# VHH binders against Interferon-induced very large GTPase 1 (GVINP1), part 5

Target 1, 242 residues: Interferon-induced very large GTPase 1 (GVINP1), of Homo sapiens (Human) (q7z2y8r1479to1720)
Amino acid sequence: DKRLFVLSILGLQSSGKSTVLNALFGLQFTVSAGKCTQGAYMQLLKVEETFTEELGFDFVLAVDTEGLRAPEHSNKSKDRDNELVTFVIGLANLTLINIFGENPSEMQDILQIVVQAFLRMKQVKIFPSCLFVHQNVGEATATDQTMDGRRRLEQKLDEMAAIAAEQEQCLDVTCFSDVIRFDVNTHVYYFAHLWDGNPPMAPPNPRYSHNVQQLKSRILMTATQESRGNIMKISDVKSRVQ
Below, E stands for the ipSAE of ESMFold2; O stands for the ipSAE of OpenDDE; V2 stands for 0.75 times the mean of E and O plus 0.25 times the DockQ between their complexes.

## First folded at step 1 (VHH)

Design s10 (framework vhh_sonelokimab_d1; at its last look DockQ between E and O 0.01; V2 from the best seeds 0.00; counts 0 for: pae E 18.6 > 2, unsure alone 63.1 < 65, placed apart)
Fold by ESMFold2, look of step 2:
Structure s10 (fold): chain B 242 residues (1-242), chain A 125 residues (1-125)
Amino acid sequence: as target 1 above (242 residues)
Amino acid sequence: DVQLVESGGGLVQPGGSLRLSCAASGRTFSSYTVGWFRQAPGKEREFIGAISWSGDSTYYAVSEKGRFTISRDNSKNTLYLQMNSLRPEDTAVYYCAAGRYTITYSTSKNEYDYWGQGTLVTVSS
């Protein structure tokens, strides 16, 4: 019986999700072509035999959305985004929430949908983990200046958890950590700009690749910890999608 | 809060058996994933095994090779650890721990929010 770790990535269109996935899963995994279903692109990654024993799983299912917003805002796009986010979060052991840039309106919309989906998972006794990846952040990556960003994100998540709890009449939820296991200091990662300047004259930013390596280490550590506790089997994934 | 109290520790000869209990109070026991850890002198706490909040699934560290059995009785708010074929290397303080909100159970002590005070198991001839 093969053990599967399901990793999802959510975010806006053009937020660098595919670049992060390629950087994360280059040489340590053999990668097969994925398939799109229900608006999610799924890609099965086989763990190299050398690493199977220490990692404790045999495969990673990487689930990548097409993006959360349609080319134009509409009620159908919001309904589709809600369904997609709920599906992706419900499927995954670990969900990466990919945030690009500084647009507070788009960030709040995505966070509200995500927090609501996690609360719904709690109500049906599905308890996925999440990490936040904030991409294309200038000089503030992995520095003391990101402490303001972490505090602001935590406040926003707590606010949204309280709103969702009121809407769902869930009285024992007052902050985001009541919804899922979350620590803003260990579950939020900041990435530098992919390019150091404007392409094509700008070189690739070496800080971006180091940020990806830090995230990869955290993902693998989380997956290893989950595998020692009994990671989801492939049959369980089929049950969720049915 | 959740309060956890271990009992049943003591001195046992190699090859013997011992059953530990963990009584829970506070929040409902059925709301938590619960596990057993141990800590030998000078070492970090080591995962032994866990049982789902429903009781339907149990998980064990590979090194235990079927010597240990975890069960829970939600009507009594009690978790049990049955240990058989004990060895001197099993000498440690044994802890029960409760955590929230995972699909699977973590082997990491950092994922557990509540801990008992521990019960000492000594295996010596």
Scores: ipSAE 0.000, ipTM 0.112, lowest interface PAE 18.6, mean pLDDT 67
Fold by ESMFold2-Fast, scan of step 1:
Structure s10 (fold): chain B 242 residues (1-242), chain A 125 residues (1-125)
Amino acid sequence: as target 1 above (242 residues)
Amino acid sequence: DVQLVESGGGLVQPGGSLRLSCAASGRTFSSYTVGWFRQAPGKEREFIGAISWSGDSTYYAVSEKGRFTISRDNSKNTLYLQMNSLRPEDTAVYYCAAGRYTITYSTSKNEYDYWGQGTLVTVSS
């Protein structure tokens, strides 16, 4: 039975979710692809044989959520999204949570679903890892945007965790770091504009490229560490999908 | 971002050896699969070989396997190409490049985003 690293990516529509997956894994080298019964698009990539000892896994399963959104007036869509998010987070060794734009209301809805899913995993003693990727943070300096953005995100995550914990009767949970191991200073990546001005005359933003490379390094580090004691087999995923 | 600068090129006699270095700047060098390419006058740029992000795995073009060895030192942000038993046909500008992918080797120049300026190797008596 072959060893599998499962990377899931969540986010609202138009979040540029494929950029990091393509940069890290090269989606053109996919061995198998398709949509699962839960609605996620899955791509299986075979790790080059000489890399398998170094990385500790034989395949990568990239799980992408198509068209995840929380409409203003749809309880049915929210329930569907909750089930999909719970499935995707529970399946993954690492989940990337892509947030595009700065609208607090849109962010609050997705964060609520995500926090609730992680709390449910904690209750059944499953401890997946996560990273937040916040894109398009406006035009202030990157340092000011990063500090303010991290503070607001942590505050919202703590708020959602407290609400979820109260609803689920989890007396040990008062903030998001009680739900999963989370440090807002190391588990959140902020991406400013891709361009240093208005395309097409503007050059690519070097800071954006730097942040992509740092995220890539973090994903690889997490993949290697996760493969040590908590290795997943293809048969394990088949059991959870079917 | 990664910036790459090659060094170590020069004139060597047939049968000689030469070690090329590629110094990388940037804190993410260790996350890249990196490779060496060469381009002879009037010819297309060709793949020589690649090394994984940790340095534990290497892949070589068949024609160069056994004469060329790629290694890296992530603590020094440096990539190396050891070339032995050089032939006049090895005369080319040698480039180091950082590839897009971390779980596979790319032999296509189009899948490398960061390139050095190149260093000239001339094999002649």
Scores: ipSAE 0.016, ipTM 0.449, lowest interface PAE 6.8, mean pLDDT 73
Fold by OpenDDE, look of step 2:
Structure s10 (fold): chain B 242 residues (1-242), chain A 125 residues (1-125)
Amino acid sequence: as target 1 above (242 residues)
Amino acid sequence: DVQLVESGGGLVQPGGSLRLSCAASGRTFSSYTVGWFRQAPGKEREFIGAISWSGDSTYYAVSEKGRFTISRDNSKNTLYLQMNSLRPEDTAVYYCAAGRYTITYSTSKNEYDYWGQGTLVTVSS
C-alpha cells in the first residue's frame, strides 16, 4: 500500500489548467483549444526512490478536471460544477484554483463554488490545502499592482465566505481564512503569459517557466508538510472515490 | 435548522390532480437539495423525486416518472409537487425533505437532514 499525494486543479473552461499541470510535472494532459476535459482525468506519477524518504510519499496523483461553466453543459452547469468541485477538493491534498484573466463575473463564479466546497469539507472535518494560480496577469512589475490584486482577491474571498457561511449556517465563519488555512501573500501565484507575444510566432515566455518553478516548489513544500501528518494511501483513495 | 411545512393534501377522486407545497423557514432554502417522499399505511417511506438547489436538475423514481412534477421557487422558499392522474395506491402521507447532498445521492431518506410533518393525500371514489 503505497503513499500518495493527490494534487488537483480547478478552473473555468479554457483557463489553461491542463497547461499548468503539464508544465509542472511533464504530464500529458490534452491542451487543445475548443476541446474541454470531460470529467476528471488522473495521472499517477512515481516519485524517484531517492526522494521518497525526503518527500514522505511514493506517488503523486495529478487530477485534471473538466472546465467549470462549460457551455455544453449549460442546462445543468451549476449542479454539475458543484459536484465536480466537491469531489475534486475532497479527493485532493492540495487543489490548485486556476483563474484566467480579470473578468469579475467569471472570478466570482468560480470563487463562490470553491469557497462553498471548502466550507462543506470543513464541516465534515476534511482540511485540504489550496493554492491560487492567477494567469494572464500583465507584467505588473510594480509591487503595487500585485498587492492591489491580492487585496481584491482576499476581499472577494471573504465576501464569498460570508455568503457561504450564511447558507451553511456556520456562524463562526467570517472570512475565507476561517474556512481554510489561507494567506493571500503566500497562497496566490501570478503567472505571466505562456507566450512572449501573440501566437503562433511568439516564443515561449521565460517568465512563465520561472512562475511554474516557483509554484512547483510551493507544491512540493506543501506535499512534504502534509506527508508528515496523515499520508493518504492508495487504498484510501479508492474508498473515497467509491 | 430548517423547518419544513407541507400543505395542499386532501381528498381527491381517482384521475384527479393535486398540487402540494412545502414551505421552508429561513433564508437558506436555496442551499439544499429538496425532495418528496410518501408513506402509505403499513409500508415503508418511499422516494418520489428530488430537485437540486438551483432547480436545474430533477430526479424521479421510475414508478412516478411522468405523473409527478417537482419544482421549486427559491424566492419564496417553497417546494412543489404536482400530482396528476392520481390513483388509490397514491394514498399516503407525503413528506418534503431537505438535505445537503447532491441530487445524485438523493434517493435515500438517510440523505436528508430535515423533514416536514407530512400532509395526507387520500385518493378515493
Scores: ipSAE 0.006, ipTM 0.288, lowest interface PAE 9.9, mean pLDDT 86
ESMFold2 (binder alone), look of step 2: mean pLDDT 75; pTM 0.775

Design s11 (framework vhh_sonelokimab_d1)
Fold by ESMFold2-Fast, scan of step 1:
Structure s11 (fold): chain B 242 residues (1-242), chain A 124 residues (1-124)
Amino acid sequence: as target 1 above (242 residues)
Amino acid sequence: DVQLVESGGGLVQPGGSLRLSCAASGLTFSSYAVGWFRQAPGKEREFIGAISGSGGRTYYAVSEKGRFTISRDNSKNTLYLQMNSLRPEDTAVYYCAADHGVTYWSGESEYDYWGQGTLVTVSS
């Protein structure tokens, strides 16, 4: 039975999520893919033998979600999205919350659904491990140059946590860090554009490679910590999917 | 110190074309998203469009799509706005603006650095 690292990605655009995952692990390739539940798709990626000792796992199970609904949700649609997000987070060793594009209304809608799902999970004593990845930012810069962006994100998350807490009558929750373990300075990553222009004519962006290395280091640290105690086996995931 | 200096403004006939330039100094230009805004007397400042640091992504206000083209030359630290099929309603002071690297390009408050502006007058 092989060692499995489950990485889930939430967001609106599936193609961008896959591109980031491939960039993180280089020489991996899909050996299996399929739908595991309404709105979620799994890809099993085999880690090259030369990297398995360093990473501490043999396979990556990438879980991608269909786009979350933007404005105008029915109650049934909202419940479905929250159930999907809860399932995806519950399955994963680490969840990446992919903020794609720079439209404030689309970002707020995605973050609201995610925050509501985290609050629901807190109520059943599940504390997810997650990172925020902001893609297609002009040119991603060093963390000190993104300080204003981090503060804006934290403010939005805190606002949505307070609103969700009122709706769920959770008087002990006033900010996002009351919902999950979160530090805006260490749990948010900014990615430059992958290409310096339009593929296939455009060269790759060197800044993106640097951003990939930083995120890869965090993912590796999380994976190696879990491989010492809580790493999944392929048989465990098959049991959950059935 | 960061400076943005616009140039290329002037009088142009309706239906004509004009290209504006914005020269940047005091920053690593390729690390900044940059955009164009305009403001006519007595009106609010209006977003025109923005371009990512690499030049790989461009965003335009819906009203300006197809007439205006944004481009940049990172080797010259310069931003451009090509304006075609100009109308009297395009008469305004045009400003370039740069963002720290995290931006909602349509939001004026997201931009940290601004030029002094260049006047474009569309008149017969």
Scores: ipSAE 0.000, ipTM 0.108, lowest interface PAE 18.1, mean pLDDT 68

Design s12 (framework vhh_sonelokimab_d1)
Fold by ESMFold2-Fast, scan of step 1:
Structure s12 (fold): chain B 242 residues (1-242), chain A 125 residues (1-125)
Amino acid sequence: as target 1 above (242 residues)
Amino acid sequence: DVQLVESGGGLVQPGGSLRLSCAASGRTFSSYAVGWFRQAPGKEREFIGAISGSGGSTYYAVSEKGRFTISRDNSKNTLYLQMNSLRPEDTAVYYCAARKGYSYGTLRSSAYDYWGQGTLVTVSS
């Protein structure tokens, strides 16, 4: 049975998740792809044989969500989104939380669902890792306000964790780092624009390409650390998605 | 891995103020949530307050809220506890502690992985 690292990607519709996934892994790594549950799509990616011992896994299973915050609002849709996020986070060794643009209301919605899902994972003793990817920020904002942005994100996550803990009566949780292992200085990545010019004719932004390589390196480093302590086998994923 | 060393303890009169420091050695101090605890003779270790890695969030024990303030300076790898309006019952050994966010409960001493040796604070006339 082959060793599997599960990477989940969460984001609202139109959040650029497919762009991030393709930039990180490309099509050449895909062995198989398909739908694993309502709202989730999987891609199986083969790790080059020369790297399997160093990394500690043979395959990466990338799980993408397709239906968070559908345009039509209903009580059933909200419950579905919460269940989908909980399922996807529960599968993963590492979850990428992809935020696109600067709409504060949409950011708050995804952060609330994500924090609640991580708290539920804590209650069943599952402790996945997470990374935040904020895309399509202005160039000046990415460079000049990164530290302020990180502090505000940590404050918001801590507030949401405290509220979620009170609602779920988890008195031992006071901040987001009580829910999962999280460091705002190393677990948040800011990306400006992909293109340095007018698409589709423009070349990729050089800083965006550099940031993709840094994120890819971080994902692989995190995967290596997780694989030494908590790696899944392909058969385990099948049993968890049933 | 991180090493913690408290300083600034001593004798203070009731109603006085005192500032404790906790110096951390390690490459990624900002990755650790850190807290202050105290232990009086014959009593269990008591939580005072905690601060997140960035310093953006603080949490205080209800009994100490308003008199004590926690802050940190990550550029100096240092944690601080400002204590005001001190009372004789504040006499205790004060400890700083750090955790890496993979354990639960900033309120619980058992949730912290790294501890200093403590500094004695005596409040007496």
Scores: ipSAE 0.000, ipTM 0.190, lowest interface PAE 16.0, mean pLDDT 68

Design s2 (framework vhh_sonelokimab_d1)
Fold by ESMFold2-Fast, scan of step 1:
Structure s2 (fold): chain B 242 residues (1-242), chain A 127 residues (1-127)
Amino acid sequence: as target 1 above (242 residues)
Amino acid sequence: DVQLVESGGGLVQPGGSLRLSCAASGRTFSSYAVGWFRQAPGKEREFIGAISWSGGSTYYAVSEKGRFTISRDNSKNTLYLQMNSLRPEDTAVYYCAAGEDYYGSGSYYRPSEYDYWGQGTLVTVSS
């Protein structure tokens, strides 16, 4: 029975998961992949033998969702997505929340569902780890864009936390950092285009590479810390997925 | 299956106010993003405003910001549009629409994002 680090990815595009995973881990070997009930997809990735001792796990289980926009016409679609998001976050040692585009307000409904899920977990004393990944940020305005983007994201998260706390009657919650351990300056990563400039095949964007390394470092630190107290076995995952 | 019925339309003088309602029946509509559109005679359908399933996000056409307010009451399965400082150019048939499973703001302006539509209610602004 091998040890697993469970990494969940939430977002609107399933293709973004593969790109991020390749950039972070340089995927060399996928052991298995499959679709789970409720629109989740799983891939089992083998950790290089040289790193298993340091990290404290043998495999990474990557969990991706089909997205939060279901094709079925049902008045229970929002309840289904709340259940799916809660399940995926609850299964994970670390959840990556992918924001596509440059305006956090376009993701407000998704952020609300995510914040509500974290608040529900706080009520049962489960404190998940999460990181926000903002993709397709323009390079020409990257510094000003990311500073303004961080401010707007923090304001939106605090707003969602206040609304969720009022609905759940949680008097001790006034902002998002009361829900989970969160710092907008260290838990949000902005990814510009891979290529520095237009047309395609321009030299790689140096800031993109730097942000990838920072995100990879944070994921590895989180994985190493989690390996000490919350290690899943393959048999545990089968029981939770069925 | 969901049915939407608009009400509250009528004749109003310039500078006046009017409140439109849209009642959903058949199923609970709390899972839907809902919006208001209007169509003036001889013109294409125009976006007015939309509100997310929870009421946490609202979106308005730039020309209507400050004059119109959208709200919803999920316990009554009802959507509202409060219209203030009405002008003759606001004369149109007003439609409510519900879009199942919509999770972002970028598409709220597109009629194609909405699966269910009401029959419309006429608003005439004239002296």
Scores: ipSAE 0.000, ipTM 0.107, lowest interface PAE 18.8, mean pLDDT 67

Design s3 (framework vhh_sonelokimab_d1)
Fold by ESMFold2-Fast, scan of step 1:
Structure s3 (fold): chain B 242 residues (1-242), chain A 125 residues (1-125)
Amino acid sequence: as target 1 above (242 residues)
Amino acid sequence: DVQLVESGGGLVQPGGSLRLSCAASGFTFSSYAVGWFRQAPGKEREFIGAISGSGGSTYYAVSEKGRFTISRDNSKNTLYLQMNSLRPEDTAVYYCAADLTYSGYDLWTSGYDYWGQGTLVTVSS
C-alpha cells in the first residue's frame, strides 16, 4: 500500500481555487479524479519516483471544495457546508484557505466555519496544518495592503476563535493561535493578478510567480514534516470517502 | 542538517539578569516556531516560552510570565531569551528547540523535534 499526502483547498470562488491548484501541481501527474459522496472533487496525483523517498509519500490527494457557498439563513444549507468543511479539514494533512478581495470580512462566514471546525478537531486531538492564500490583491500598493490585510485577518480569526471557544466551553482558548499553530506573517500568502499591465495579454507578473514558488516550498516542507508523523495509506482514504 | 546552538549561560547573582542566544541553521528559521525549555537538577524538562516564525505571537509558561521575554532576529537566524530577576530556583540547563512538524499534542508546549545541547545557568552567590 502506497503512502498518501492529502492537500485540501477551501474557498467561495472555485475558479480561483482551481488556478492555485493547477499552478502547484498541473494535470500531467493525475492518475484518477472524481467527486466523493460528501461533494468534494478529488484528484490523485503521482509523485515522481525519484522524489518519493525524500518526501515520504508516493501520492498527493488534492481535495477541492468547489462552489462552497456563503451560508444562507437555511439550517439545512449551513449544516451541509459545516459537514463538508469538517470532512475536508479532517481528511487533510494541509488545508489551503482561499480568500478573495482585499478585506477578509467578505469571507467572514467561511472563516467562522473553518475556525469552528479546527476548534472541534482540537477537542479530539487532531491538529491539521493550515495556510491562507489571499488572491486579487492590488498590484501598486500590495505591500501596504498585505500588512493591513494580515492585521485584519488576525483580528477576525481571533474574534471567531473567542466566540467559538465560549460556545464550546474551551477555557484555554482566547485567540486563533490557541486553536492551531498560526502566524499571519508566515502562514498567509498574497497574490496579485497573474497578468500585469493594461493589455489583457500582458506578461505574467513576476511577483505572482515568486509567491507561487514560496507557497510550493512551504507545501513541500509541510508535506515532508506531516508524512513522517501522520502517514496515510491510499486504501485508508478510499475506504473513508466511499 | 538541522542544528541549534545555545550560548550565554553562566554564573549570575540572585536578582541579576542574563540573555541567552540560540543560533539556528539547516532550516528556514523564519518559517518555524521555536521555544525555550529548561531542566533543573533532578527534575523533568519544563517549557518556558515559544515564539512563532515571524515573531508575531509568543506564548509563555504561567510561572515565568513577566520575568522572561522571548524574541527572535530572523535576519540573524537567532532566538533570544531575556531573563530578569533571576532566582536560585532558575538554576538549570536551558535548551532551545524547534518545532518543524507542527504535530505536537499541545500546540505550543510540546512536539518539538529538534533540540540544542543546552547552556548551563547557575544562579547563586
Scores: ipSAE 0.000, ipTM 0.186, lowest interface PAE 14.8, mean pLDDT 69

Design s4 (framework vhh_sonelokimab_d1)
Fold by ESMFold2-Fast, scan of step 1:
Structure s4 (fold): chain B 242 residues (1-242), chain A 124 residues (1-124)
Amino acid sequence: as target 1 above (242 residues)
Amino acid sequence: DVQLVESGGGLVQPGGSLRLSCAASGRTFSDYAVGWFRQAPGKEREFIGAISWSGGSTYYAVSEKGRFTISRDNSKNTLYLQMNSLRPEDTAVYYCAAEYGSDWYTHPSEYDYWGQGTLVTVSS
């Protein structure tokens, strides 16, 4: 039985997961055929044997959502989205939350579902790690907007956490970092072209390569820490996805 | 870039309280996540609690939640551990540890900077 690190990506847009993982880890991955389960596309990537002991796992299970819809649609759509998000977060060791474009309404909708899911996970003593990835549409505004973007994201996450905590009668939760290990200065990444399929190591801009290396470092640090505590086996994942 | 010095340890009666301090010197203490660990005689170092760079988020080992409280004052470059309802099994050398960045970790190997430790003895 082999050790597995589960990396999930949530977002309204598709992400080209295997290309991103190869670029982020700088490892040679052997990719299996993908499988769609309950609206989540799953793909196994085999870690090169040289790195398995250093990382503490043998495989990465990459999980992507199929176009998560805005919860402001019908109640049936919201129920399906809530079920999908809960499933994906509950399965993952680390969840990447992809925020694409500049629509504040769509951002708020996904944040609401995500924060509620994490609070529910906390109530059942499941503590997955989380990173936010925001694709900036323009580099001309990226440097000026990055700090403002982090501030607004933190405010929205804290607001959603307080609302969820009130609904669930959780008096010890006042901000998002009370729900999950989160710091807006280190757990939020801004990329110009990450989700467009552009190679991170051959960027139009030097900042892209730098951000990829920082995200990679954070993912690896999270993966190694979690592997020391409760690394999953492939058989464990089969039980959870059936 | 940060040096840590623990203080406040000593002999305390069972049921008593004690406040440990960790004074940080060096560059930009506010850039570091900090944690408390302890090591009892003949045991491995174990995690007690950690706090983010801003003090906005804390994480505790399950067995210590409710009895121990971690806090920091970045203006004083100091980390604190408030220990209440102390028991003989809390006897250990207490260490503070720092890791560059806003994230915190529960495993000792993730921390680059360590203090020398302060002994806490809980005995009658």
Scores: ipSAE 0.000, ipTM 0.126, lowest interface PAE 16.3, mean pLDDT 68

Design s5 (framework vhh_sonelokimab_d1)
Fold by ESMFold2-Fast, scan of step 1:
Structure s5 (fold): chain B 242 residues (1-242), chain A 127 residues (1-127)
Amino acid sequence: as target 1 above (242 residues)
Amino acid sequence: DVQLVESGGGLVQPGGSLRLSCAASGRTFSNYAVGWFRQAPGKEREFIGAISRSGGSTYYAVSEKGRFTISRDNSKNTLYLQMNSLRPEDTAVYYCAAKTSYYDSSGYYLENEYDYWGQGTLVTVSS
């Protein structure tokens, strides 16, 4: 029985999510791929044999989701999105939350669903990790804009956590960091562009490649941390996915 | 820390064969995954092939599959590239590179994943 690290990606923009997934793993290393549930696709990637002892896992299961929101939505569509997000987060050792552009209404809806899912996981004592990837950030005065963006994201997450906690009558939750281990200064990545070029050799802009390598490094550090206690076996995933 | 020195480059006729060597010094060679890259004048550096720490896995650029063979001898701390059916388009400086990479097999294809590089050896394919 082999050890498995599960990485999930969710967000509104499918093209942005696929760019991240391809930059991190590439398609040629997929052992198997397929649709596991309505709106989610899985790819099983084999870790090179000489690294498995040091990393603590043998395979990476990458889970990608279809877009969560239509421009118009109904209560029924929102319930479906909640079910999908809960499944994806519950399956993962690490979830990448992909935010593209700056539509406040769409961002708020996605964050609400995500926070509610994490709060539900907390109630059953499951504490998955997450990272935020915000793509298509403006180019004005990047440092100042990035700092303001982090502050706004944290404020929205805290607001959603407080609302969800009130609805679920959780007295010990007042902000997002009470729900999961989260630091806005270290768990959020901002990119003007995330494109790494085709083929994935030396991209035309080396800054994009550098930013992708930083994200890879963070994912790996999280993976090695998780392998110490919460790593899954492939047989467990087959039973869970059904 | 490892130092890499390429050798075996030179002039070869189209259709000919050439074997490149890369000698490693410093820490134990078997601790590193290693690969070959090349760069022609006026072009970007491109991946040719790589081999895992144990030698159990090999990776090749699609365009070079079948013509080039990568191998390693951990007892001699040496990496090899056997090149057959050489073409004028293969004229380039060939670089040996080593990595302690922490990623899956996709990392073998990415120049930025390699930590240590040799100075290169020139291969000229011409009549």
Scores: ipSAE 0.000, ipTM 0.105, lowest interface PAE 20.5, mean pLDDT 68

Design s6 (framework vhh_sonelokimab_d1)
Fold by ESMFold2-Fast, scan of step 1:
Structure s6 (fold): chain B 242 residues (1-242), chain A 123 residues (1-123)
Amino acid sequence: as target 1 above (242 residues)
Amino acid sequence: DVQLVESGGGLVQPGGSLRLSCAASGFTFDDYAVGWFRQAPGKEREFIGAISGSGGSTYYAVSEKGRFTISRDNSKNTLYLQMNSLRPEDTAVYYCATDQWGSSYYPTGYDYWGQGTLVTVSS
């Protein structure tokens, strides 16, 4: 009887994805938590009863990964990462892709895993919804999300999609938007540091709080739209977890 | 221009009761959900609970142990926190907060904060 929205979070080890999850929902709303598959942990979060009719669901199932390793051509962990990402994306109504820090090489690692996974999903006709969260960026990027920054991200995603498509011989894919529905202006969020100072005593960074609220609003809007089409019940998940 | 002003804090002995107020201005108060938080020195900020704009629904954190009650008087644009059976560990600065859409019952993501009122529980 109870309706469920599934939110998955992907990121490399130490990507700060747990920080984003806690900032969005917090542990105080967790009804239950546990491991659902190797490398994935679930938290069941209760939606305030006043909002269940407006949102169209009663609970949020948040699926967090243990973290992904950078892809290695000959490493056994590559197959496990691919299986984990496939499972997590397939389970979710919405997937958050977390990128931590300003190191371009770390961004490229997560984007390679994600783009390859989405291309595999496209081949089996699964078209997941996704949002990109870029954490721990400089103040200017978090407060002024410039067209230049978004254009460079889109270009990089398009290049990676084209390369992946060529490797998989998918001639119908030339850019990232051919793989999933994606708009760089509405599907990418940038976050500065959460705290302006020492965390236990300092007030929250005002821009981080604003960005969290914008992301939360987008997640809720997406969840409301998705739940009107196909609603999963909690009993379905309990049967799989127990 | 959203403003929240807490008041009612002070020194109270263990086992005592205290009611905090939060005066709201700059927005349509009865359309906004509002929450209470507290922060003890050297500790993280803790969510206490929230109440809907109409007052018809409340949500409390499990750590409150039934000792705290949130209410509101929309005719006075005021939010209340009734605290009973106070303990030394309840010593903290208490904050009221709302989000920019007035709909948040989550323990995080609040945009507008008051300056806080200090509650000290000591003999």
Scores: ipSAE 0.000, ipTM 0.109, lowest interface PAE 18.4, mean pLDDT 67

